# Ledger of designs, part 5: VHH binders against q7z443r523to685

Target 1, 163 residues: q7z443r523to685
Amino acid sequence: TSLNMSTHQLTITVNVTSLEKSLIVSIDPDSPLLMTLYLGFQYQPNCTHFHLNITLPKDKVWQKDEEYTWVLNPEHLQHGIGTYYITAVLSERQEGAQQTPSLVSVITAVTQCYYWEIHNQTWSSAGCQVGPQSTILRTQCLCNHLTFFASDFFVVPRTVNVE
Short names: E, the ipSAE of ESMFold2; O, the ipSAE of OpenDDE; V2, 0.75 times the mean of E and O plus 0.25 times the DockQ between their complexes.

## First folded at step 1 (VHH)

Design n12 (framework vhh_7n9e_1; at its last look DockQ between E and O 0.57; V2 from the best seeds 0.00; counts 0 for: pae E 2.5 > 2, grease 27.7 > 24.2)
Fold by ESMFold2-Fast, scan of step 1:
Structure n12 (fold): chain B 163 residues (1-163), chain A 120 residues (1-120)
Amino acid sequence: as target 1 above (163 residues)
Amino acid sequence: DVQLVESGGGLVQAGGSLRLSCAASGFTFDDYAMYWGRQAPGKGREWVSGISWNSGSIAYASSVKGRFTISRDNAKNTLYLQMNNLKPEDTALYYCAKDIRYTVGYFDYWGQGTQVTVSS
């Protein structure tokens, strides 16, 4: 759904029914748009009252669709099952003068990580969590174990030199 | 639908250079990070290098850092690996890949790869 940010903010409502999955919040603005998202449990948050926040677009992302995606893992949803509110607030420091109201599309999704466990010949989520590079189209799984697939997959070292 | 076609491998002497190419089709290439991996005879697969969607982030395995350069041409849907100062230990089948739903290091190989052989 597209929403108009003419008042320099918008609110998203999410009903969390399970704490075993991660929540993915994706904002797709029609033009680049600097914003901060605030999370509240059972109340509408603002810049002075919130549980968690993030500034978008994210810097130095590997996939393009990561720029406006917020990943909320079960540990981030500490108040449990119920209604969470997200308030998006536009930064006062946009590139150039923002005169026309911006349209944004908002998509929310839930996801979970699985890996193939060779010993038991089944899929398992043990030792894995959803990573911050996840998007609604791609789940990054961060596992505390190394798993190999016979012909199509291999594990990249978690500590590498980045330029 | 998704296809990755590797090319540019061959036989070269130690200290030589090769440039590998990967032609991508079936997806929006410039939205995804791309990677090079390799598998040497009798060994497991290993990651070689990665590049973000806009070339703003680049990473290398320690064994190739300073010798290999990854790059991409989004207008041509092509990924490259420039390999300099090749060593016999670089002998392997080289694959290009994009991420799938697993850890950032889990890649899907869509091509047969391209063989690189470095003689001493």
Scores: ipSAE 0.281, ipTM 0.683, lowest interface PAE 2.5, mean pLDDT 77
Fold by ESMFold2, look of step 2:
Structure n12 (fold): chain B 163 residues (1-163), chain A 120 residues (1-120)
Amino acid sequence: as target 1 above (163 residues)
Amino acid sequence: DVQLVESGGGLVQAGGSLRLSCAASGFTFDDYAMYWGRQAPGKGREWVSGISWNSGSIAYASSVKGRFTISRDNAKNTLYLQMNNLKPEDTALYYCAKDIRYTVGYFDYWGQGTQVTVSS
């Protein structure tokens, strides 16, 4: 989904249906843009009223597609199931209000880390967390049982889509 | 098709230096973090160093920090590892890698490796 940010601000609405999965918010601007995202549960946030914020592009990322990705783990979404609002505000707004539209593509997704439990023949998420290097293209899984990984044991990321 | 080709290994005396190179093709090199790993005889694969897509972040295993320097030349699609003050414990087959998979400590795509042997 592509949007114009002609007002230097936009709002993204996400309906979260699970408190156990992580939310991935990805913004792909057509040119490098500095912005701040604000998260609100069941209200539209702004720079003085929000639950969480982040500045994009992220500093010190490892892959290029991490720059405009916000990873929200279950601990960040503890406010409940329902509608979360994200207000994105461009930092260049301080030097003019005239329209120079910037196109951004916005994608939201949920993901969780699963691995195949060979002994139980089932997929499990136990001991694994979605990591900060995750993007809509791939999921970083951080597991506390790394010493249990043998040649037959692996972690496979799985993404479920949201609307 | 992703290809990573390591070179620059060899036999060197303890305290010596080597520079490893990794020529990359088949993907957009500038978009990805790159890593060096190694495998010593009788041991599993060990992470050595990593560098972000734009060189803005660099990390080293504690055993090599201060002695090894990772760098990249995105115009030449080449990853480097400068190894100084080499020790016999650095003897291993060295690999470069393109991505990390979803588990810390696992390399995604890697080359065939270049042998580094450090003699006492």
Scores: ipSAE 0.288, ipTM 0.720, lowest interface PAE 2.5, mean pLDDT 77
Fold by OpenDDE, look of step 2:
Structure n12 (fold): chain B 163 residues (1-163), chain A 120 residues (1-120)
Amino acid sequence: as target 1 above (163 residues)
Amino acid sequence: DVQLVESGGGLVQAGGSLRLSCAASGFTFDDYAMYWGRQAPGKGREWVSGISWNSGSIAYASSVKGRFTISRDNAKNTLYLQMNNLKPEDTALYYCAKDIRYTVGYFDYWGQGTQVTVSS
């Protein structure tokens, strides 16, 4: 989904229904843009009131699509099941960026890493975590054991308000 | 379809140098990190080096650090590996790989590889 940004702030609303999965947030601008994301639970966060924040683009990423991706692990979502709000505050275009209309693509998804547990004959996520290099296109699985890994991936319905 | 074609291998004496190339197609090359791996006779595949999409980050296996240099030309969709001070233990089939998914220790190799043989 592409959004035409005429203001300096947008809010993403996400309903989190699992405490065991990671939330992937992708906010990709049409041209290089500095922004700060704020996370809130059951309230709209701002620069002075938030649970967690991150500045995008990320520095020194291995893949380009990691630049504007925020990975929220269960530990970041420990506040509970319910509605999370992400406020993105746009700063300014990076130097050298073309002065084009500000378009931002927003995608939200949930994911987890799984392995086949032979003894129980089931998929398990025990000892596995979604890594910070995960994106909408790929899941990084960090596990404390060696086995065959898989991941699930679901797009999370969201509401985006532009202010 | 993703295609990776390695070249530049050959027979060299110990202490010699080679420059490997990997021609990439079928994907947006400059969006992805690229890697070199190798497989010696009777051994499994091992990671050799990696470079980020914009060359901002580079990593090497301890066995080649200081001797090998990874680089890329995004305009040419090409990955390179400069190998200096080659040793007999560097003898292997060398592969280039695209990072499409992260699993610790997992690499996808699409090319047939290029043979590097280092004689004593």
Scores: ipSAE 0.448, ipTM 0.771, lowest interface PAE 0.8, mean pLDDT 87
ESMFold2 (binder alone), look of step 2: mean pLDDT 83; pTM 0.832

Design n2 (framework vhh_7n9e_1)
Fold by ESMFold2-Fast, scan of step 1:
Structure n2 (fold): chain B 163 residues (1-163), chain A 120 residues (1-120)
Amino acid sequence: as target 1 above (163 residues)
Amino acid sequence: DVQLVESGGGLVQAGGSLRLSCAASGFTFSDYAMYWGRQAPGKGREWVSGISWSGGSTAYASSVKGRFTISRDNAKNTLYLQMNNLKPEDTALYYCAAYTVRISGGYDYWGQGTQVTVSS
């Protein structure tokens, strides 16, 4: 990924080569920053022309590293394979934003949920989706079935029982 | 290395109260959601209550809602469970866990636990 930063915005470019994977976009500011991210397919998005948006930090997250992470599943990348652009725009109501510029790091990653399918002795993604608590360091897998999974994934059952 | 050390369990009569504590080390406690789980003798594990990283959100199993209160002190790296109006069916080994701090096999890391026994 490449990024360009103007006085009030940052541009991220991502080349999507597969519609079977989820895109994880992680923003790591050195201090809290209110921002809105805009997604465009084959064009530079802005606040009046975009496909999808999100405001960061996310509220009511369960893990702290979720605050500045945007999870884009295949259904969100519905324009297909190709170049996606993300424009991050800082809120005009930032405390101290005009006084001392903050440093911002951006990381993008792709991920997918897999489980071991015993009958066919292979890895499968069927019945699993990447969850919104995913980050660049870990993938939340929301699965409608119980089965073996790799140790770098975690599975959240939809029941109350802790197993 | 991750450590979770539960304490505060004991023997109590039905209708009584206990406060459990969980001391965490080896990870950045304030970045993780935490929960309490329990395991009664001869039964599977049961999720009891959860709390977000900041303490701003909590959730409870229906069996304990209104009787138990989960809280945390991020400055002390400590998780708490206040248990009121205890019932014999609350008898179990109680564990704390950090969501996604895992053992082999992808399951959450659970400490040694603290035993809670409620007599009728």
Scores: ipSAE 0.063, ipTM 0.560, lowest interface PAE 5.1, mean pLDDT 76

Design n3 (framework vhh_7n9e_1)
Fold by ESMFold2-Fast, scan of step 1:
Structure n3 (fold): chain B 163 residues (1-163), chain A 118 residues (1-118)
Amino acid sequence: as target 1 above (163 residues)
Amino acid sequence: DVQLVESGGGLVQAGGSLRLSCAASGRTFSSYAMYWGRQAPGKGREWVSGISGSGSTIAYASSVKGRFTISRDNAKNTLYLQMNNLKPEDTALYYCAAGSWTYEIDYWGQGTQVTVSS
């Protein structure tokens, strides 16, 4: 869904129900926007109180659709199941100066990497993690062993507030 | 609850094609991810391809990517594997499976034999 970021801040609420999947947060502004995202567990984070942060757009990407995507693996969601809050804050040093509000679309999804384990004849996620080049349309699987990979994609209901 | 029956195997020359079918009985076919696996003579089982319940997510083993196409028809409770440009090393018993996209295979078929002559 499209949103107006005229307040220079955006809050995203995500209810994490599984510790086995990675959370993908995709932000699609209608024009380039320099922003920082902050993650909090059971509280709304800000620039002085947060668990994790990322600055978007990312610089070292292979495909353009990775620029505004944040991948949060289970090790990043270590507080467990529950409500996570993400606060996006626009940088004051925007290119071209921010004269008008920008529209932003936000989508959250969950995904998981797994491979077929021949010895046990089952799917396993052991030794694999979702990579930072993942997007809502493509999952990068990084494994520490040679194997055949598959990925799963689930859409999480959107809950977004503009302050 | 789900029974799987494979068909469409046979003898084919290298470079040829075959289409495998997996007929599922039961009422929850569209809620299962479906898979094709194979077991070559003297080797262990290997994963070939998988497709999510809706058909929107598909994955292939590197050895078959570009040559095989997996698809499903949920109205007919049927899974397909279109195999093109077959190689002698594709010779195997091909079986289908149903299960969770994320975790466990719940149901297995008995398989259909594919033999590719050189």
Scores: ipSAE 0.000, ipTM 0.115, lowest interface PAE 16.3, mean pLDDT 73

Design n4 (framework vhh_7n9e_1)
Fold by ESMFold2-Fast, scan of step 1:
Structure n4 (fold): chain B 163 residues (1-163), chain A 121 residues (1-121)
Amino acid sequence: as target 1 above (163 residues)
Amino acid sequence: DVQLVESGGGLVQAGGSLRLSCAASGFTFSNYAMYWGRQAPGKGREWVSGINSGGYSTAYASSVKGRFTISRDNAKNTLYLQMNNLKPEDTALYYCAKSTYFRVTGEYDYWGQGTQVTVSS
């Protein structure tokens, strides 16, 4: 979904129904945008009251698709299952002096590492964790064994409110 | 009915190049992320590359990064994989896949028959 970020802020609502998977938050702007995201549990966060934050685009990424991706593992969702709010605040220091209102797509998904066990003819997640270089295009799997892996993504429903 | 048709594979010598194409129909191509995967004989399916709906965000498996380039032409409903500096270990059946959900990432599936790439030493 395309969203208008002509205001300096937008809010994403995420319903977390399981802590077995990692949450992927991806911001896909039409043009480069400098922003900070704030996470809150059951409340609308802001720059002075939040649980966690991240500045996007990320520096020192391995691949370009990581720049606007925030990976939230179960350890980051400390309050458990329920409704989380993410507030995105647009920086005044935009690279390239972007004056035209930008359209942005926000994608939230959950992911887990799976691999195919040929001997058992089944998918398994045993011995694997989702890594911080994961994105909506690929899941980084950090495993204690060698085998072939496939990513598994589920959509986490979201509602966006522009302030 | 979603249809993905891969083409462009063939026999090539190590160090050579091939360009794969995936012709898409049955859905609004410009609204979905697209992927390339491969499967070698006796091995499981391996993710190779992905590209978002707009074409400006790409990702690659570490084994192909710097050698392969994914791209798309939304006007032609076609996905591409430019493969350079091919190695014998790139020998596999190559598949394309689309995201499960409209404009939103989700599970993906390979719905094509694949195109065979064989690299001789």
Scores: ipSAE 0.012, ipTM 0.306, lowest interface PAE 9.1, mean pLDDT 75

Design n5 (framework vhh_7n9e_1)
Fold by ESMFold2-Fast, scan of step 1:
Structure n5 (fold): chain B 163 residues (1-163), chain A 120 residues (1-120)
Amino acid sequence: as target 1 above (163 residues)
Amino acid sequence: DVQLVESGGGLVQAGGSLRLSCAASGFTFSSYWMYWGRQAPGKGREWVSGISTSGGYTAYASSVKGRFTISRDNAKNTLYLQMNNLKPEDTALYYCARDIYVTPGSYDYWGQGTQVTVSS
């Protein structure tokens, strides 16, 4: 949903119910906003008290929808399942936009990379990591293995995004 | 028409090096993750390496990590695999592949491959 950034700050709450999936946080401002996001577990973080942060928009992205997307892998959610808080703070003065209220939409999603493991006839995420170019519309999968017996059918090993 | 054409394979002695290339055409190369896979005689296909759209992120199969380096040149629409310290176990047909992220479960295009033979 849309939130007003005129106070130079907004808070996002996200309930993590599984540590087997990566969390994707996407912010869509109605005008460009330079901001820093701070992550806290069971507390509302600020610029002096947080356990992870990121500055947005991201630089050198492949697609524009990556600019305001933060990917948090299970290792980044080290405090376990529960409520995480994200505080977004304007990083510095933005000429022309500083005095103008801005609306932002916030979307959170979870995702994981899976591949078909032929020997066990099941989907597995072992050896796969969700990459930082992931967005709410597509998952970037970094896998260190993909071996299965189907070579004569021109079948390509692949990963699947499963919500 | 999507096309991936691998080249650079050959016969090499154990401990040697080869550089594979994959020339892409018919699609926006810079918009896709690219992969290298291989298939040894009598075995299934094995994933070897993957690279993000910008080249900023790479991953390798444990069997090749530290010896192989994947890279890409988006201006030339070309994917590379630098193979060092080759072992007889690396003998295989090497394939270049494009992956689709927006259609989960779909296979995309593989090239026909380039043969790498490592003599012991």
Scores: ipSAE 0.000, ipTM 0.131, lowest interface PAE 14.7, mean pLDDT 72

Design n6 (framework vhh_7n9e_1)
Fold by ESMFold2-Fast, scan of step 1:
Structure n6 (fold): chain B 163 residues (1-163), chain A 123 residues (1-123)
Amino acid sequence: as target 1 above (163 residues)
Amino acid sequence: DVQLVESGGGLVQAGGSLRLSCAASGFTFSYYAMYWGRQAPGKGREWVSGISGSGGSTAYASSVKGRFTISRDNAKNTLYLQMNNLKPEDTALYYCATLEVYRTSGGWSYDYWGQGTQVTVSS
């Protein structure tokens, strides 16, 4: 949903119904925007009262769409099932020539990692967790085991010194 | 800016050994399983070995099991393949890969950035 950030903050409400899934919060500003997000359970958080926080955009990401994405795993949602509130507060000091947009888009999604489990002939999430490089379009899966897909894996070679 | 650079290939006699290295950059190395693959002259690509992000789990193709050892140094962002008891049929271009797995309605996607290092085993 698009929201007006002219007031220098916005509040996102998320109803968490399962702790088996990770919550993905994505902010999509029209132009670069320095902000801090605060998480609260059953209350509206602010800069002096919050459960968790993150500053966006993230530094040194692998893909650009990670810059404004916050990944909240079940261990971060430690108050359990219920209503969580996220308050996004604009920094008073935007970097360089960056403009404050009049509108930003906010997308929230839930995701889970699955792999094929050969013994049970079903999809399983055991031994996997959602990684911090996840976005609304891509779920990074950090697994403590190799999947059966590794058995038929291969790479297309690239070379510049073939005559 | 994901980049994988293989090195350590060369010419060896049958029964010899080589250690391949893969220097990784542009991503959080320890989060990803890493793989070695190879392509022999005139043949298709084949998987050789894999290692989990932590290094706690490894897997090998039947053709190399017991002869090759995959390992990684997450502090150095480097993947290794120790190749012992090399055979002429191990002659191939060897390349490392990581698999960026994301789930969409369409399935899974693979990203590969290695260019390979040549291993030639003489009989």
Scores: ipSAE 0.011, ipTM 0.188, lowest interface PAE 9.7, mean pLDDT 73

Design n7 (framework vhh_7n9e_1)
Fold by ESMFold2-Fast, scan of step 1:
Structure n7 (fold): chain B 163 residues (1-163), chain A 122 residues (1-122)
Amino acid sequence: as target 1 above (163 residues)
Amino acid sequence: DVQLVESGGGLVQAGGSLRLSCAASGFTFSSYGMYWGRQAPGKGREWVSGISSSGSYTAYASSVKGRFTISRDNAKNTLYLQMNNLKPEDTALYYCAAPTYGSEIRVFTDYWGQGTQVTVSS
């Protein structure tokens, strides 16, 4: 849903129910916004207390929609199943023309890479991980073997709060 | 941008043959596996056949095994499906797919082209 970033901060709540899939967090501002996202497990993170962070938009993307997408693999969700909080903090050094308050849409989704496992005649995710160039519109699959593969996409419910 | 353009479909009599082609662009074709799927009227999408990036491994749905052959030419960025002994139940729109490429994500198919229609009479 859309929120104003006039308070320089917003919080996203994500309930992770499985560690077999990667979490994709997509921010869609109505104008360019330089921001840092902080991840916390069962607590609201900030710039001095967080598990992981990323600065958006990303540099040197393959496709435009990668700029505001954060990919969190199971290895990044180290505290297991439960509620994760993401705090987005608007940077003081905004690039471009930030003349009006920006509206921000947030989408969270989960995805996983699958390939056809010829030996067992079934789909498997073994030896593959979701890559950082993934977006809500495409999944980058990085596999350590020669095969063909597909992705499995679901939208994860989220709650967004202005602070 | 990723593009997949299928061709080679048409109307054919039962027992006939067709060869489908898929021209791929916008990604490193030789680095990724590819597959063919189909969708008949009133049915969901059905996986038909897949091939590894090198062409060393292939797999087929039981309904087409022994009749269809998937192949690729990495130098030409082209995927093929040779269809022999076609049956009326093979009538469908045929799509080639490049998993995890393009601007669209769907369950077990990340990018599908426009498709090419195959109609088998009788």
Scores: ipSAE 0.005, ipTM 0.160, lowest interface PAE 10.7, mean pLDDT 74

Design n8 (framework vhh_7n9e_1)
Fold by ESMFold2-Fast, scan of step 1:
Structure n8 (fold): chain B 163 residues (1-163), chain A 118 residues (1-118)
Amino acid sequence: as target 1 above (163 residues)
Amino acid sequence: DVQLVESGGGLVQAGGSLRLSCAASGFTFSTYAMYWGRQAPGKGREWVSGISYGGGSTAYASSVKGRFTISRDNAKNTLYLQMNNLKPEDTALYYCARGFTIEYSDYWGQGTQVTVSS
């Protein structure tokens, strides 16, 4: 995928089939690229008509790979299951600076926090939310209880008291 | 065939330092969170420190925070624990494990003994 320098836009289409999971949108530009993403449900959003937005790269990150990742939890997918459109708009500060389109890689994934619930002998997601420092390769789990996760999840609790 | 082998333990005086290593094999080390735990004589297992699979996030038990540093070298499939300002209370068998917590680990090593004399 390439970001068109003539229009300074890229459209991403995501088919959301479950509201139990968080959507991870990762954009990997071949060079630093200031952009704003706009989210629309069943329509192509723009800077004056959208229901959520984010400016990338993020400035409050734990790891470098978080800079171009947008985490959309179920509460952010307010309109339900269906097709969501994301319009990425290149910042006007960079307009006309490049004559060659920037190359970007886009990947979308879904994730959810799971912990093993000993009393019921089952996996549960209750009391946990996918955090904003998640990436397509690492899920941050923010929990309101003491939680133990499988090793493919990334958990940074305020305090960890292991009995 | 997952194998975790600890080394670097020994006898050290209070205030001293040791660096533990854990050599991992039989799995893709770089995709798993890892932790160090310890067990003192007559006591249960205690979680010491954990690290995310990319190494960008670490956590420490309050008893070791500020003195111990967990790190990893994914190119060498090795996990480390740098232990500074050791105390007699740190005397224990130290083991590494695949996972982030004691509750959610599936493999752990046999351990390396650390003895801190007063």
Scores: ipSAE 0.000, ipTM 0.117, lowest interface PAE 16.3, mean pLDDT 74

Design n9 (framework vhh_7n9e_1)
Fold by ESMFold2-Fast, scan of step 1:
Structure n9 (fold): chain B 163 residues (1-163), chain A 123 residues (1-123)
Amino acid sequence: as target 1 above (163 residues)
Amino acid sequence: DVQLVESGGGLVQAGGSLRLSCAASGFTFSSYAMYWGRQAPGKGREWVSGISGSGGSTAYASSVKGRFTISRDNAKNTLYLQMNNLKPEDTALYYCAADYSTWYLGSTEFDYWGQGTQVTVSS
């Protein structure tokens, strides 16, 4: 989907049906846009009334596609299941000169870290959390355990938080 | 141990379709997530799509969503990518990949990549 941000604001509606997955919000502007996103539960947020916010693009990223991605874990969706609203507000000052109205594509997705649990013969997310470097194109998994191949081959998760 | 062999690439005109296959061996195929990635001329590897071991979950890069469909046949140890409405920018070497520990959506840092199959889309 593409939205024309010729006005300084747009609203995204997300229906959260499970708190076992993380919500990924990705914004793809056709040119760099400085913006702030506000999250509200069952209400349309604004700059003075919101639950959480983030300023995009992010300044400390490992990959370029992370700079317009907001990762919302279950702990961030603390009001439970239901409808969440995200309001994006353009900054009055843009890094580059903005001469024409910008088109913005918005993608929302849910993701979860899974590993194969050999003892139970099923996929499990236990001990894993979706990390802040995640995008709709890649999920960063932060796991506190080691995983094993079916043939007793030892494999280490890409991101491990083992104490 | 692990072998991934891609096939099905070729030359196709813009708007055309191709179906890629990846034959897997050396691991319990149905227990592991599978992925497609690509590398365009002069660029790094880019994630295209992923599918869970059971086939119950799929994910796609925004550039291909709605045009590409990932699927798998666990009885045949084969992964597929149906590519429709191909564009010149889809020209790339397409690789399949397997990950043995965690479901990684969008990662291009998998432990095993196949040799690749070339897809060229003319305009």
Scores: ipSAE 0.000, ipTM 0.101, lowest interface PAE 15.8, mean pLDDT 72

